# Designs tried in a protein design chat: VHH binders against Probable nicotinate-nucleotide pyrophosphorylase [carboxylating] (nadC). Part 30

Target 1, 283 residues: Probable nicotinate-nucleotide pyrophosphorylase [carboxylating] (nadC), of Methanocaldococcus jannaschii (q57916)
Amino acid sequence: MLKDYALKILKKSLEYDVGFGDITTNSIIPEGVKAKGVIKAKEKCIVCGIDFIVAFFEEYGIKCKKLFNDGEEAYGNILEFEGDARTILMLERTALNLLMHLSGIATMTNRIVKKAKSVNKNVRVACTRKTLPLLSPLQKYAVYIGGGDTHRFRLDDCVLIKDNHIAIVGVKEAIRRAKENVSFTKKIEVEVSNLKELREALEERADIIMLDNFKPEEIEEALKIIDEFERKTNFKPIIEVSGGIKEDNILEYAKYNVDVISMGALTHSVKSVDMSLDIVRYQ
Below, E stands for the ipSAE of ESMFold2; O stands for the ipSAE of OpenDDE; V2 stands for 0.75 times the mean of E and O plus 0.25 times the DockQ between their complexes.

## First folded at step 21 (VHH; framework vhh_7b18_3)

Design y5 (from x5 with E58Y Y100R; at its last look DockQ between E and O 0.01; V2 from the best seeds 0.00; counts 0 for: pae O 15.9 > 2, off the site)
Fold by OpenDDE, look of step 21:
Structure y5 (fold): chain B 283 residues (1-283), chain A 119 residues (1-119)
Amino acid sequence: as target 1 above (283 residues)
Amino acid sequence: QVQLVETGGGLVQPGGSLRLSCAASGFTFSKYSMGWARQVPGKGLEWVSYISSGDYTYYQDSVKGRFTISRDNAKSTVYLQMNSLKPEDTAVYYCAKYTRRPGWDMDVWGQGTQVTVSS
């Protein structure tokens, strides 16, 4: 399913990129010329999206041999291919762009997950919905491949009460209405901005509470409140922390016994892995 | 399968001390709050102490200053240090696991260990 979606994205991207034709390749390379080559990772990375690229290449008659699978750490050659030279050159940039981007997400996520789990082996690192248009499913897949949590994929996946909802109806009323109107199969998460809202969310037994933009010292106090509530009621929600968390400060949050750390940076601030497509021979 | 096994109970004189241990298995210990309760035959279960997953500790008024709860996540064990024991502390002591599931109100208990304080 995801492969099919990726293929649609790649084909649409190709359609745009080609326009009326690859005038460079078509003017230089004779029709019918065959070529073989490799896609190379020019830096150490977690590979992600290789099956999408294989499907893309095969769709246009290019034969492929994978040297790595998604989730594997790689450096150097990751895919071998052979086929029509004009076709390969036409597909090159479109294929590399997606592969480099997804591998970048997976690589970054993997580093951050390892770092966080070094001090908190039980914490999950999750992305957000801060994704690029039409790429959200693929980007979240990359986060998963990197060892992260996808969080909710769409607005219909999980209730997430945010500050703008709270501004309209308040924390308690928002939770109550959600519980009344949403299927029992959906979790209810609420983003709280202060300790007052935290207490309100606890009283209404939200399934997940996100401490949004809490300072580390505030997180400590929040956890105390949550623990006290658990003692009294035997209820404890899933605790998520979020807001301005990056690779350089992840340990400031991971040191606390929270369940989830979410980071928008996993998808909106990603450095693509440097890769190249190299022709090694033509026939 | 969640299992809790209490040890350390026994006979002690008034003013004496005991250290109870509860070995836990079958779950991610560090993520869960733990506690101790006690029961005298023919009476209801009485809460004694609580330690959260964040290492916050709480005590029943009758044991404050005398009992100390602690945990070792590496060993998946919760402890109850009982000092200045009194005859009224005589009971079967149970280790308990608290649930983290929203909307649930369930505890898991061990088999219990007998504590007898007598001259």
Scores: ipSAE 0.000, ipTM 0.195, lowest interface PAE 15.9, mean pLDDT 92
Fold by ESMFold2, look of step 21:
Structure y5 (fold): chain B 283 residues (1-283), chain A 119 residues (1-119)
Amino acid sequence: as target 1 above (283 residues)
Amino acid sequence: QVQLVETGGGLVQPGGSLRLSCAASGFTFSKYSMGWARQVPGKGLEWVSYISSGDYTYYQDSVKGRFTISRDNAKSTVYLQMNSLKPEDTAVYYCAKYTRRPGWDMDVWGQGTQVTVSS
């Protein structure tokens, strides 16, 4: 379960952060002091990860009340909590770091999805596997919460023939071997970098064709080739565009009749949402 | 099927108060943000207020301090208490449910209830 996975990450992160002890808190705060407080979003955001933080706090005996669920637009107080003061202070940074990061991904994804859909209602905006080690399931969850598509999670999720595979065996042979050797349950995607590779992928009937690092005008030409192929053969793949796409240029791609725009930026170039943990009253 | 039914509209004098209710059905009410919007005569639809699943609230500046949104999860009902009403508040008021996917926007609307502020 994703919550259990998040909890394992949080606990390991806490273990690292604490080391031999929270020396500031232990030197200043008496044992047995109770505290109440809030986590605040300091800017409007799509909150993501709140259930993970609740599970983390509850694991250490801190009582929580959520003021928002994941996916809601939030500002101000998002979680109320009560418990042992030393414990709360020890957990603070680890909890905030994950919550701020996941909320950053969800917020950026939501903004970009809205922007893309303003010119192309049917387009999906997807992340990639350009994620932090071990954080991929959580980061892809945050993309999902923000309204994006997760794309494949792992290497075993679908076939994605990349430039390095193509360099070794070529487009046609790569697709033929994938069809021969992989379960019928897995789609075959190929990323192509030019029109020659596109035509080869069409001829071999790849399920999904990613136009990788195409300039916008090259996308227009690619779509003409795909349309002509469909007219002659009645075959049309899912069309994905990717490569160098960011928030500031996504409209140049979204205006075209493509099915998916994928962006590593949703997970590798994200600003955390500014949040704080404030103690507002004591027992 | 998701249904939202507004009640409590009517004719009220300037400075008066009115409480709108919105009965919700067909979804897990407690999991969703809810809101109110209004269709002002001669103008477009405008957002009025929002309440999160955890009771955190936001308001449009023009109604801040005068309107209070609340919810009762046990009754699957959202309320809008409107105080110090002005002629500018005359509108059809719609209860709305928010989406939880790509357009974190209002996705289902009620039939609306008319609020008229005049002598």
Scores: ipSAE 0.013, ipTM 0.544, lowest interface PAE 8.9, mean pLDDT 91
ESMFold2 (binder alone), look of step 21: mean pLDDT 87; pTM 0.882

Design y6 (from x5 with K31R; at its last look DockQ between E and O 0.00; V2 from the best seeds 0.00; counts 0 for: pae E 23.2 > 2, off the site)
Fold by ESMFold2, look of step 21:
Structure y6 (fold): chain B 283 residues (1-283), chain A 119 residues (1-119)
Amino acid sequence: as target 1 above (283 residues)
Amino acid sequence: QVQLVETGGGLVQPGGSLRLSCAASGFTFSRYSMGWARQVPGKGLEWVSYISSGDYTEYQDSVKGRFTISRDNAKSTVYLQMNSLKPEDTAVYYCAKYTYRPGWDMDVWGQGTQVTVSS
């Protein structure tokens, strides 16, 4: 499960960070000292990853009390903890790095989803596979917590015919071969870069058509073609738009009646939420 | 449970030397900072010297260059070598174990050893 996956990442990250020892803590903090404290969000955010941090802390004997669940809007104290002081200090940076990053993704996603839905209540905002190696399941979870759509997780989740596949065999042949060779349970998506490729994808009944790097005025033309095809055939694919879309320009795309807007920025251009771990002093 | 036992005090003439020893038991000695403080007649307790688990040392200004703190982790012992003694060094000397909210206080003391510097 995802918690177990997060734990593996956290433990491996800790192993790297500690090396042969936490020399600062071990040189100045006595063994056996008990501490308690809090993790604080220093800016308003959507919390994401708190259960992963709880599991991580508990693996090392640190008792935790969540003040928020993933998906809640928070500022200030978000987790209380207590346990061995040396252990807490050893875990601190590794825990905060993941929590700050995932909360950053969730916060950005939530803001962008709200913005897009303000003009198109039915649109989904999705991430892509433009993720950090090995972190994809966690980053896509953070998109989900923020109210976004994860899109495919892996190459084996659905067919996505890209510009390089099209350059080799063309749109029609790519779709025909995918239909012949892939289980009927897998949707077929194709990235099209112009109206000719769009028409070919429609004729071959691709399940999802991504309008890749279309300008807003080109989207209007594309939708007319799709609407005409639907009237004649009663077939309409899921329409995704992507390419060059950012928070600053998303409304130019969301105003159109498209089903999905996907953005690599949700996972590759993330600002971490600023957080701290603060020890509450005992005598 | 934690015990600190100071030895080595006595009467010396000005300019003389003494070596104080502090035998420690009841805790993992090598992991704790240790120190010396003194009770000067007519004054309160006065910090003298500090040694970390890693042999970083600090000294009160009035004893710098004259006193040397050291430790032997294998013997669980801290030492204070006092050279060029002055009458103002007359005091009861205590060794202490630090509590580790770093730099905040010394939490366990020994019984003390009298050092008298005169004529």
Scores: ipSAE 0.000, ipTM 0.076, lowest interface PAE 23.2, mean pLDDT 89
Fold by OpenDDE, look of step 21:
Structure y6 (fold): chain B 283 residues (1-283), chain A 119 residues (1-119)
Amino acid sequence: as target 1 above (283 residues)
Amino acid sequence: QVQLVETGGGLVQPGGSLRLSCAASGFTFSRYSMGWARQVPGKGLEWVSYISSGDYTEYQDSVKGRFTISRDNAKSTVYLQMNSLKPEDTAVYYCAKYTYRPGWDMDVWGQGTQVTVSS
C-alpha cells in the first residue's frame, strides 16, 4: 500500500522533472545502450525507502539488487542496478531525492530515539504533522523506521484539541464535545499551555495530555499535579511533551517520566543523507 | 503521606553481600526517581546511587562495580544489591525519593537501615 503510494509520488515527480525530455542524456547517450551501477550512501545512515526506489526502477524496466533493507545501518553501496542507460539517468535524481530524504529522517530519528532512551527507556519519540505536502505518509514511515512514533497520520485518526479550539470553546467544553461526538474508538488528546488548562484537562479525563511549550521546570510542576490527580482518581493520562524540542535539548525533557516527546524537527528540519548514483559499466 | 521503609540491613563480613529493599507508598512510584544515601555517625549524608523513572542508573564512584540499584514498579520497591562490601561501607542506609528533576533534592527519606561491615 505504501509502496504503491510512493510509486505514484515518484512517477508524478518524474513527470515534472523530465518535462519534454532529458535533453542532456538523450543527446549524448545512444538509444539502447545498457548500463549497470550502484546507489551509494556517502555517509553512515539508516536506510529508508529502498523498496520504493526498487519499485520505481523496476517500473521502468531497471533490474535491482538490494544490498540493505529499510531500517538497516549502511555506508557505501546500498543498491545495485542494471538496465537502459537513458532510463537510469532519467530516474536518477528523482530516486535519490526521495531516498536521501527518507533516510535522513530515519537516521535523525534513530539518533534522537537512542539518545532519549539512554536516560528514559520507556519514552517514545514521536513526529508531528509538520510534513511536506503529499509526503506525510512516507515521512512518517521514515520516522517509524528510525524507531520513532508516527503520531496520528491524519485528522481522522485521533482527536487533538489545540489552542485554537480552546480559544473558541475552552478546554473542558472541547473535551466534552469531543467525547460526545466522536467514536469511543478514538482517543482524545488536548494540548495545554498552562497549569490551569492542565487541571481542566485532567478533570475532564482527556486520554492524552500534551504539555505544549512547557519549560523543563514547568514540566516538573505539571507532573506533580498529574501525580496527585492520578492517586486520587486512579486515572492516568498519557503525557506528551512538545514544543521546541530538538536533538540538542531532548535530554532536558527525556529526564522526566513522560510518555511521549514529540518533535516537529524530525520531519520539517531534516538533513538528507548524502547519496550518489554511480554508473560502473555500460554495454 | 509518602512513606519509605528500608529493610535488609545487618552485619556482614568484609567481602560479603547484602540486599537492601525500600518499600514505597503514598505516591505514584513509577513516576519518580529513587535513590540511596548513607550516613556514618558524625558525618554528613552521602549519596550512593540513583535510579531514574526510566531506569537510568548512577553510582557514587566508591561503590561502582559493587553496588547495583534496581526497581520494581509493580511492587513500588527500590533495591540496592551490595556486593564486595568493605568496612568503609558501614553506615545507615536511607532510601530516598527524588523530585521529578534529576539532581534536585531528595524530598522524602525512610527511617534507614543499619549496615555494618566488620570482621
Scores: ipSAE 0.016, ipTM 0.381, lowest interface PAE 6.4, mean pLDDT 92
ESMFold2 (binder alone), look of step 21: mean pLDDT 87; pTM 0.881

## First folded at step 22 (VHH; framework vhh_7b18_3)

Design z1 (from x5 with G103D D105Y; at its last fold request DockQ between E and O 0.04; V2 from the best seeds 0.00; counts 0 for: pae E 13.7 > 2, placed apart)
Fold by ESMFold2, look of step 22:
Structure z1 (fold): chain B 283 residues (1-283), chain A 119 residues (1-119)
Amino acid sequence: as target 1 above (283 residues)
Amino acid sequence: QVQLVETGGGLVQPGGSLRLSCAASGFTFSKYSMGWARQVPGKGLEWVSYISSGDYTEYQDSVKGRFTISRDNAKSTVYLQMNSLKPEDTAVYYCAKYTYRPDWYMDVWGQGTQVTVSS
């Protein structure tokens, strides 16, 4: 369960953050004081991670009412809560850090997906494994919530033959060995950096071919080669483009008849959504 | 199949009240934002009100303070309480479901219910 995974991350993060104690809160706030409040999105966003924060708060006895589901566009109050004041203050930063970050990913993904689909309605925008250690499942969930494709989660999810594999055994041999050694249930993707490697990947019937760091004019030529191959053989791989693609240049790639555009920026260059937690004494 | 059925329209005098209801089926109602729009005679569709899955509400300026949107997730029903009605509120009122993740727009509409405000 992704919620259970998120809880483990939140609880471990809290353990680190608290250390020997929340010295500010413990020195100022008496035990038994009750508080109520809200988490507020201070800018419009696609909210993501709200159920994780609810589960986290409830684990520590804080009652919650969410005002939005993940994937909804939100502004203003997004979560109402009440409970022990010391507890709320102890949880605050850990909760906000994850919620703001995941919402940042979902918001950026949503914006980029809409931009790409404005010129190519069928294209998928995908993230990569350029994620923070241990946060990958949550970050990829946020990409999904934002309307993107997660790509593979882990090394065991599908085969992705990269330039260093190719440097060791070559494109054709890499694909043949993958086919004989990996379950039939796993797609085989190869990233190619030139037209020679592309032709080799086609001949070996790779399921997915990623055009890695191709210039726009090189993509045109690659697509002609792929179309020619399909005409002769009735075989067409999934076509992915990647490498150096950012929000400000994605339209140059999305105009082409490609299936997937992937970019690490969705998970490694994200701005957190600005949020606050506001409370008042309740008892 | 997603279906939305509006009821509660009719003829009312200026200053009067009506309560519209919208029965929803074919989807997990509590997961989706809902809203109302209206087709004003001689004009295009205009947005009226929205309610999030968690009861957060928004209204167009011309109806603020007079209209109240609400929802009952157990009954899969959205309501629009319309008070202090004006002749300018005369329209066909449509209930709508917003898309989920992240295509934020009204994608399924009811058949509409006529509201006429006149003496």
Scores: ipSAE 0.012, ipTM 0.515, lowest interface PAE 9.1, mean pLDDT 92
Fold by OpenDDE, fold request of step 26:
Structure z1 (fold): chain B 283 residues (1-283), chain A 119 residues (1-119)
Amino acid sequence: as target 1 above (283 residues)
Amino acid sequence: QVQLVETGGGLVQPGGSLRLSCAASGFTFSKYSMGWARQVPGKGLEWVSYISSGDYTEYQDSVKGRFTISRDNAKSTVYLQMNSLKPEDTAVYYCAKYTYRPDWYMDVWGQGTQVTVSS
């Protein structure tokens, strides 16, 4: 299903990129010329999206030989292809853009996950919904491939009470209303900004409590409160920490016994993997 | 049986060097990321470095430029070259194996080797 979605995205992207035609390729390369080549990763990376690219190429009659699978670490040749030269050149940038981007996400995520889990094997590193339009499913897939958690995909996936909701109705009322109006199948998460809100969220038994923009030192106090509540009530929510967390400070948060660390940077501040498409022969 | 055995620890003066070795057995070494962590008694575990199956390396900020992680797949061994050692590097150093996708946590640990940096 995701592959089909990716293909639709790639095809639509190609439509925009081509416009009325690839005037460079079409003016230089004769019709009917065949070519073969490779896609290369120019740096070590976790490959992600290779099946999307294969499907994309094959959709346009290009034969492919996959050398790596999503989730594998790769350097150098990752895909071999052959087919119509004009077609290959037309598809090139569209294919590379997605592959580079998704591989970048997977690579970054994998680094951060390995670091975080080295000090806390139980912590999940999650992305957010800070994604690019129409690319959210693919970007979240890349996070997953890197070993991260996708978090919620959409607004209908999980209740997430945020500061703006709280500003209107308060923490307790927000949770109560959510419980009353949302299916039992949905978890209720609340973003809290201070210890008072934390206590309120605990009292209302939110399924997930996000400590939003807590300093590392403040997390310790929050966890004490949570532990005390658990001792008294035998209830403990999933604890997520978020806010300004990046690769350089992830360990400052991962050292605490939290369940989830969420990072927008996994999707909104990713460095694409450098890749190239190289024609090696033409016929 | 998966096993990791660290060697190479000892007493060294500040500014000195040590090379830790971790001999691995019981699994396909070349397929897994390996790492080093250290712990001071009474303190939490500190991540030091890891090396992926493809020799991608990462380091904790405090050891960057001084420590080098490497691996020899033929010998199923991971190394930690520690240069310019400081007293604050004193700890028990553990070698660990990472799990594969999707878990990516350290699931197997060595017994540890003591590194003491002191005048």
Scores: ipSAE 0.861, ipTM 0.943, lowest interface PAE 0.5, mean pLDDT 96
ESMFold2 (binder alone), look of step 22: mean pLDDT 92; pTM 0.932
OpenDDE, look of step 22: ipSAE 0.446; ipTM 0.792
ESMFold2, look of step 23: ipSAE 0.006; ipTM 0.497
ESMFold2 (binder alone), look of step 23: mean pLDDT 91; pTM 0.925
OpenDDE, look of step 23: ipSAE 0.033; ipTM 0.590
ESMFold2, fold request of step 26: ipSAE 0.000, 0.000, 0.000; ipTM 0.356, 0.313, 0.077
ESMFold2 (binder alone), fold request of step 26: mean pLDDT 92, 92, 92; pTM 0.930, 0.927, 0.930
OpenDDE, fold request of step 26: ipSAE 0.861, 0.849; ipTM 0.943, 0.938

Design z2 (from y2 with G103D D105Y; at its last look DockQ between E and O 0.01; V2 from the best seeds 0.00; counts 0 for: pae E 23.1 > 2, off the site)
Fold by ESMFold2, look of step 22:
Structure z2 (fold): chain B 283 residues (1-283), chain A 119 residues (1-119)
Amino acid sequence: as target 1 above (283 residues)
Amino acid sequence: QVQLVETGGGLVQPGGSLRLSCAASGFTFSKYSMGWARQVPGKGLEWVSYISSGDYTYYQDSVKGRFTISRDNAKSTVYLQMNSLKPEDTAVYYCAKYTYRPDWYMDVWGQGTQVTVSS
């Protein structure tokens, strides 16, 4: 189903890009010329989106052979293909743009997950909803392929009580209303910004507590409170930390006994993997 | 430059009321939590009250039900309404700005205003 979604995005992007015609290709390449070629990763990466590109190429009659699956480390040839030369050249940029972007997300995610797990084997690194319009399902898939956690996809995936909700009704009332009004199948998460809000969230048994914009030293104090609450009540929420976390400071957070570190950078500050499409005439 | 200026202190009889005001400047007032602390003679500095950017409030146990913190974001002003004052409320009262969320620390203080509760 994600493949069908990706195809819709690719086809719409292609329609825009082609317009009334691929004038360079059509002016230079004779009709009926057959070509074969490869997509190459020009740097080591975690491949993501290859099945989407295969489906896209096959939709337009281009035969493909995958050399790597999503999630694998790759360098060099990652996809072989053959078919109509005009068609291949028409599809090239649209295909590469998505593949390079998703592979960029997966590669960055994989690197960051490995760093975090080097000091905390149990921690999950998650993205956020800071994604590009309409691309969120694909970008979050790339995070998953890189070994990260997607966090909620949409507003309807779980309850996330934020600063603005708390400012209106307070922590305790927000959690109570969520429990009364939302399906039992949805976890309730609350962002807390101080120890008083943390204690209230614990008392009301929030499923997930996010320590929002806590400095590393402040996390230590918060965890002590949570540990004491667990000893008294045998209740422990999932602990998430977020806010201002990037690759270069994540180890200062991961060293603590927290369950999840979330960061928008996985989807909003990503460098595409450098790739090329190389073809030759074969008929 | 962040500035906080307290007014409204003075001498009051036990059981009386005072309203402290704190005029703030040099920062985006509506984004920040604010609070009050007091320096009791012969004692250390103690926290009194807190108000979030969205008007969520907290109080020290000894003042709950008697003191009310509020804010007017349009005037960049925080208030402390002090009712049923007791001699033990005698102190220099300081307005403070908290750090940006998380708001665990007061990072800028006013000059203070004296409140004296005595017969």
Scores: ipSAE 0.000, ipTM 0.097, lowest interface PAE 23.1, mean pLDDT 89
Fold by OpenDDE, look of step 22:
Structure z2 (fold): chain B 283 residues (1-283), chain A 119 residues (1-119)
Amino acid sequence: as target 1 above (283 residues)
Amino acid sequence: QVQLVETGGGLVQPGGSLRLSCAASGFTFSKYSMGWARQVPGKGLEWVSYISSGDYTYYQDSVKGRFTISRDNAKSTVYLQMNSLKPEDTAVYYCAKYTYRPDWYMDVWGQGTQVTVSS
């Protein structure tokens, strides 16, 4: 379960962060002191990871009341909690780091998805596997929560023939071999770099064709070729465009009748949401 | 077509009360969570209150104990009872509908209703 995985990551992160102990908190705050508080989003955001944080806090005896669910837009208080003051302070940074990061991904994704769909209601915005070590499943979850497509999670999810494969065996042979050796349950995607490779991929009827680093005018030409092939054969692959696509230029790609726009920036270049944890003492 | 129409705003003195209503149409109201947010001109949107499809309620700290969110599924309406109003509550108040996952966010908003608290 994703929640269990998140807890594992948070615990490991905490182990590292604590080291030999929180010398600040333990030297200042008396043992047994109780506190209550809130986590606040200091800017408008899509919340993501709140259940992970709740589980994390509860694991250490902190009572929580979430005010939002993942995927909800929020500003201000998003989580209330109470418990041992030392424990809360120890968990604070670890919890905030993950929550801020995942919410950042969800927020960015949601903005871009809305923007893209404003001109193309059917287009999907997908992330890539350009993720941080050990955080890939959580980051992709955040993309999903933001309304994006996770793409493939791992190497075993889908065949993705890339330029390096093509350089070795060629487009046609790569597709043929994949079809012969991979389960029928797996889709075959090929990343093409030019119109020649596009035609080859079409002839071999790849399930998904990614137009990699195509210019707008090249995309237009590619779509014409695809349409012609469809008319002739009644076959149409899923069309994905990728390469250097960001929030500021997404509309340049979304205006075309493509099925998927993939963006590495959704996971490798995300701004964390600004959040804070505030507490007060109580007995 | 999904539509949300807010009503009930107006001018009130500090300490006064208002009841906002949001009439919803174009979707199965009882299946969706609803919320209220407010915005002061030139400032960002501030979350005020949330009510789930299961009638769980949540409030921003600044309005806790003063505001109450409720819903009437038969009338497809969400309400915000605002008591003990303060000048700082002055804002345009928006009603919002939530979506399901993966698009579980506030996606539809009404036109808003102005609430002014002043002596």
Scores: ipSAE 0.017, ipTM 0.298, lowest interface PAE 7.0, mean pLDDT 92
ESMFold2 (binder alone), look of step 22: mean pLDDT 89; pTM 0.902

